# Designs tried in a protein design chat: VHH binders against 8-oxo-dGDP phosphatase NUDT18 (nudt18). Part 34

Target 1, 325 residues: 8-oxo-dGDP phosphatase NUDT18 (nudt18), of Danio rerio (Zebrafish) (Brachydanio rerio) (q568q0)
Amino acid sequence: MDSQSSILEENLEKILRGEGLEFDSVAEQVDPVTLRKNVCYIVGAVIFNSKEEVLMVQEAKRECYGRWYLPAGRMEECESILEALQREVREEAGIDCQPITLLLVQEQGPRWVRFIFLAEETGGSLKTTAEADDESLQAHWWDRKSPLPLRAHDILSLIDAGLKYRRNPWFPVTQPVDFPCHVVCQRLFLTFISSRADADDRLWLLMSNNNTSHHPRLPIVVSFRTYISKAVSKLIEDCMPSSYISVHIRGILGVQHNGRIPGKTDGICFNTLVLLENTEEGAEIGSPPSLETDCYRWQEVTNQGLKAKIIERIKDGSVLPFQSL
Key: E = the ipSAE of ESMFold2; O = the ipSAE of OpenDDE; V2 = 0.75 times the mean of E and O plus 0.25 times the DockQ between their complexes.

## First folded at step 22 (VHH; framework vhh_7aqx_2)

Design e4 (from d3 with L101F; at its last look DockQ between E and O 0.66; V2 from the best seeds 0.00; counts 0 for: pae E 2.3 > 2)
Fold by ESMFold2, look of step 22:
Structure e4 (fold): chain B 325 residues (1-325), chain A 128 residues (1-128)
Amino acid sequence: as target 1 above (325 residues)
Amino acid sequence: QVQLQESGGGLVQAGGSLRLSCTTSGFTFSSYAMSWFRQAPGEEREFVGAISGSGGSTDYADSVKGRFTISRDNAKNTFYLQMNSLKTEDTAVYYCAAGRFPDWIAYYWDEEISYDYWGQGTQVTVSS
């Protein structure tokens, strides 16, 4: 039993559990991102009371004055994602909270990312109109039935997702992990399933050949002047250009961020689950696509327990969703 | 190919007026919010004002409120800045910018990172 193979399997298990791995250098030289200069992060909260009413805040901004929305706001310098969440809920609603899980990660171009959490009330008191300020006018529990003038209707699907998760979770609890990162990037848990008529399916992972550390590494793709979601397609074009490949981004296994040093640790690493399918009709599917570079290699997952876990996560809707707008 | 071209800059005495124009092409103008930013030498670029895609909402930096007016003509794909009561502090290169603002980033008009397209800028110099 190879010690490097055992280390790889342990690292894969950590990624699958949402625990992440420490971030190290990337192959491409890219300048660090800086909060509010070339990237901005938003946190938002879905919080229910015992009556399944949802926490809502009344907007104070002139353009949407008096309209209602989820507690949400921009991350500030030197904050973790969770600290930003707790601060925003306290400032806008007067409520202390503890996160339960991420529900959705959204992007608008390479510069805006929003993190939506299901969270629970742990203290505090609803903000009243006597406490109105620039952050919000007040907060209330909404029964989700009564008419309420909303700032925007995008939150309705988020509220529904939070309620559904609270009643019957459909993916494992996923929370941001405290690991610094200088760029916005994806660590790719990139899978291919091959089968033959007379044998069980085989599972393959794409691995990086260039290992400057003692441990095997999953590929890392940096978002450079493009949408975060497009980085996978660019990698495929670079290493498998003559293959007929369908790319299925299943979602996010984990989110890594630290934020402690402005301009140096403002980045995010998404641990992204991807399934590749060969779309060429009549092609033999017993082997993964040919690689036209020596930067990567295919590694078969021979540990049956680990293989089963990965296959369960590949199923549609089994991971934290990522939405590109 | 997306094009944003500013015009109308120049030298003006304090207390005077100028009207800047930004002509656009290569995108659906009415679906984009438009903004003016300005940058004095050695300074950070600062927000001047913005207008929604429909033209129904505007916002201005405090330093220009009451003196500057933003408007747009969606039929002509053109965006304007009327500058009145000019001060020497208004001396800067003025840039037009265009961006899309989905619901969850709506009203972040003053953030440079929200804008996809930028013009080359036009110089405004206000003499005392």
Scores: ipSAE 0.379, ipTM 0.658, lowest interface PAE 2.3, mean pLDDT 86
Fold by OpenDDE, look of step 22:
Structure e4 (fold): chain B 325 residues (1-325), chain A 128 residues (1-128)
Amino acid sequence: as target 1 above (325 residues)
Amino acid sequence: QVQLQESGGGLVQAGGSLRLSCTTSGFTFSSYAMSWFRQAPGEEREFVGAISGSGGSTDYADSVKGRFTISRDNAKNTFYLQMNSLKTEDTAVYYCAAGRFPDWIAYYWDEEISYDYWGQGTQVTVSS
């Protein structure tokens, strides 16, 4: 096996495990994002007790005073995503928590990203009205049945997702990993599956042909003023303008973030799994769509084990959900 | 092309009133939350108030609460700021902004980053 192929396979396996990869080259032409200036990150927690009650906090903010929401708040400078989550839950609910997994990532790109966690209580005590402050008035366990004036109803789907995951985890535990990034971007696991009637499916990955690196690399796209999800579509349009391609963002395989150096490492890299489909009538389905640029190339995944893993993730949707709003 | 144009600014004596207007075009007005921000010389831009797309929800900075009123006319694509009992400290350039965001971001509609479009601003000067 060619040393390059081996390295690629190893990197792909790392990504599939939710691990991070270092950037070989940082797009020097893109300005770093700065937390709370041109990007804002929110963390939220879905926490259940043994009775399947969900941890809720009562809002102290004037505009939604007295209404209830999940523990959630903005990340601060120099903290990791996990640290931010634990801080917010403690501040708003008086509870110490341990994140179990990312449950959902939401973006309104790229200025806003929200990380929703499934977490568990590890200690603390529920914040009481006597402890009310600017963060919250109090916290309690909600049975999800009793009337509760909610700040917004969007939390209901989050709670449901948490319950669903607890009952049947449909994707591997996914936690942010400590890798510095200066922009909000996606490392794209762009896949094309070619089905053959009498043979095993072939799996193709779109790889970047960067002159600076002799090693095959997954494409990285940076989002500036558009939705993170749209960046993928743009790349495909640029690479395959003559093809009719449907872009299916399946979800996130991993989240890379450091956040330790304000204005330098406030970025996030999403390792994103994408399935491409040729929707052209009569199109040959045996091969990936033709590229009209030399910036990218198709690489067939020949490792049977790796191929099977990737295809399984695609078919089962066993990835962290990603929502563009 | 998206356009936001403020009007109604000017010089007014303390205790007086002024009404600002923000006329918009190029987007579905009723789908956007609208906000007023202001920036005094040498100061950071600050939130004044906001109104939801439907007009059903409003919020104000503490410094202007009870004195300023925000409203909108979706039929006219116009956003308003009624300023009463003006103070010298209200002297600033006033900006209108438009944002379309989900509820979870709406919680932070007092932040500049929440808004997509901005006007050029109109000067309000309150004399003693």
Scores: ipSAE 0.761, ipTM 0.878, lowest interface PAE 0.7, mean pLDDT 93
ESMFold2 (binder alone), look of step 22: mean pLDDT 85; pTM 0.874

Design e6 (from d3 with Y115F; at its last look DockQ between E and O 0.77; V2 from the best seeds 0.68)
Fold by ESMFold2, look of step 22:
Structure e6 (fold): chain B 325 residues (1-325), chain A 128 residues (1-128)
Amino acid sequence: as target 1 above (325 residues)
Amino acid sequence: QVQLQESGGGLVQAGGSLRLSCTTSGFTFSSYAMSWFRQAPGEEREFVGAISGSGGSTDYADSVKGRFTISRDNAKNTFYLQMNSLKTEDTAVYYCAAGRLPDWIAYYWDEEISFDYWGQGTQVTVSS
C-alpha cells in the first residue's frame, strides 16, 4: 500500500465517521453564496422528555398566531448550524439543548435548506405566557395525542422520525462539522458495486483528477441555483453520457459548514453517498461505467474493512436522509 | 414560458380605491403562493401581502392591514389586490410574485428571496 492509498483511505474513514474534510476552492469560477441573499437555512428541533412528549412552541407570528410548531427558525449571520439551533430553541421555548443527531436535511428549490435535529434538553425552563414576545407565546410538552392546533402538519413525520431514531437508530450519529465552505456543494462518495458469480463484490469510487495534487480527491459538485440532488445528475451526464445509469442518492454522510465570515463562509458542503446502477441490458456487470473524460477515474476500494463499511452503509441505507421537496 | 402580468394600476385621489390583477401562465398556479410587493421611487421593494396556493392563508404588511385585501381565483389563474382608503404613501410600482413554498418556507414569504417569478409591475399613483 503506498502513501497515496493510505491518505485516501484515512480521508474516506473520516468522511464515513462524519468528521468531514477540509474544503478547497472549487475549480469553477463560482461566486460565494451569501446568507439571506442567495440562500436561507432553517434549523428545527425535535426534543422529547422522559415521557416521550415532544417540545412544542406556540406561534406569535400574525398569520399563525396561537398555532403550535416545533422550535424552528432561520440561521443568522456568523452562526454555526448548532449555534442557530441552540439560539432558536432558547428564544422560542426557553430551553437549553444539545444536539443528539441530525435527523433529516430538506431542500426546496435553489435557495432553501432545513436542518432537523433530534436534541435533548440540558437546562432552562419552559417559556410561559408571561414571557410571550415576538418569537413565541409559550412552550409546552405535547403528548402527541391531545388535540393541538398545529401551524402545519409537516412536523408530524419529523416527530415520528425522532421517535424511531431514539428507539432504533438506523444511521450513526451525524452532526454538522466546523469546516468553512463558500458554495453549496456536495462532495461525492459516488459508488459502483460490481458482482461476479461466486465472488465477493467489488467496490469502485469515482475520483477526480487534479493535475496539481499528488492525492486522489472525491469529486465536488456545486449545487447553487438548482436542487442539490440535481447537481449529481449533471456530473453523471458530463462524464458518463453514453452509459445507461440510474443515480441513487442514498443520503448524507456528513454536513460541513462554518458561517463565521458573511459572504465568504456561508456555504455548505454535504458529503453525499451515491450509488450508480447500470440499467443497460448486456452491459458488463464486472466493471464500472465507461468515463468519457479525463477529469475523473474509477478507484477500486481494496481494503476489505473499508469496503465492508461502505457497502453496509449503501445496502442498509444507513445514512442521514436527504429530501428534495 | 412563465409569465406574470399586473394590470389595474393608475392615478387615484387619496381615499380612493383600485383593484390590481395579476394574470399568470406557464406554471401550475394552484401550487404556488402569490405575493404583492411594491417599490416607491428611490426606495427598496417592500412586502405588501401574500396568499397560499390553496387560498387558505393570507398575510399583510402592517402598513396596509385593514385597507388592502388579497385574493386569488385558481380557475382563472389570477391573483388580486383590492386597495381601499389609499394614501399618498401607497404610491409605488406594484409587483406580483410567485413561489412554490412548503409551509417552512412560506413562513418567510414576506421576503423577496422566497419567490422565483416576478411580474414587470404596474404603477399606482395616489394624489393628495
Scores: ipSAE 0.602, ipTM 0.788, lowest interface PAE 1.1, mean pLDDT 87
Fold by OpenDDE, look of step 22:
Structure e6 (fold): chain B 325 residues (1-325), chain A 128 residues (1-128)
Amino acid sequence: as target 1 above (325 residues)
Amino acid sequence: QVQLQESGGGLVQAGGSLRLSCTTSGFTFSSYAMSWFRQAPGEEREFVGAISGSGGSTDYADSVKGRFTISRDNAKNTFYLQMNSLKTEDTAVYYCAAGRLPDWIAYYWDEEISFDYWGQGTQVTVSS
């Protein structure tokens, strides 16, 4: 096995495990994002007790005074995503928590990203009205049945997702990993499956042809002022303008973030699994779509184990959900 | 093309009143939250107030609460800031902004980053 192929396979395995990869090349052409200046991150927690009650906090802000929401708040400088989550839950609910997994990533890209966690209580005590401050008035375990004036109803789907995951985890535990990134971007796991009659499916990955790199790399796309999801479509359009390609973002395999250096490492890299489908009538099913640029190339995944893993993830949708709002 | 145009600014004496208007075009007005921000010389731009797309929710900075009132007319695609009991410290360039805010972002509409479109601003000067 060519040393290059081995490295690629290893990197792919890492990504599939939710691990991070270092950036080999800094997109020098893109200015770093700065937290609270041109990007804002929100963390939220879905926490259940033994009675399947959900942890809720009562809002202290004037515009939604007395209404209830999940523990959630903005990330601050120099903290990790996990630290931010724990901080917010503590501040708003008085509860210490341990994140179990990312449950959902939401974006209004690239300016706003929200990380929703399933977490568990590890200590603390519910914040009482006597402890009310600017962060919250009090915290309560909500049975999800009793009337509660909600700040917004969007939390209901989040709670439901948490319950569903607890009952049947449909994707591997996914936690942010500490890798510095200066922009909001996606490392794209772009896949094409070629199905042949009476033969095993062939799996193709779109790889970046960077003349400066001796190793095959997954494409990285940076979102400037567009939705993160749209950035993928643009890349495909640029690479395959003559082809009719449907882009299916399956979800996130991993989240890389450091956040330790304000204005330098405030970025996020999403390892994103994408399935490409050729929708052209009469298109050859046996090969990936033709590329009209030399910047990218198709690489067949020949490792049977790796191929099977990737295809399984695609088919089962066993990835962290990503929503563009 | 999205356009936001402020009007109604000018010179006014302390204790006086002024009404600013923001006329908009190029987007579905009723689907956007609207906000006023202001920037005094040498200062950072600051939140003044905001209103939801439906007009059902409003918020104000503490410094202007009770004196300023925000409203909107969706039929006219116009956003308003009624400023009463003006003070010299209210002197600033006032900007209108528009943002399509999901519920989870709307909670943070006091942040500049929440808004997608901005006007050019209108000068408000309050003299002693």
Scores: ipSAE 0.692, ipTM 0.850, lowest interface PAE 0.8, mean pLDDT 92
ESMFold2 (binder alone), look of step 22: mean pLDDT 83; pTM 0.848

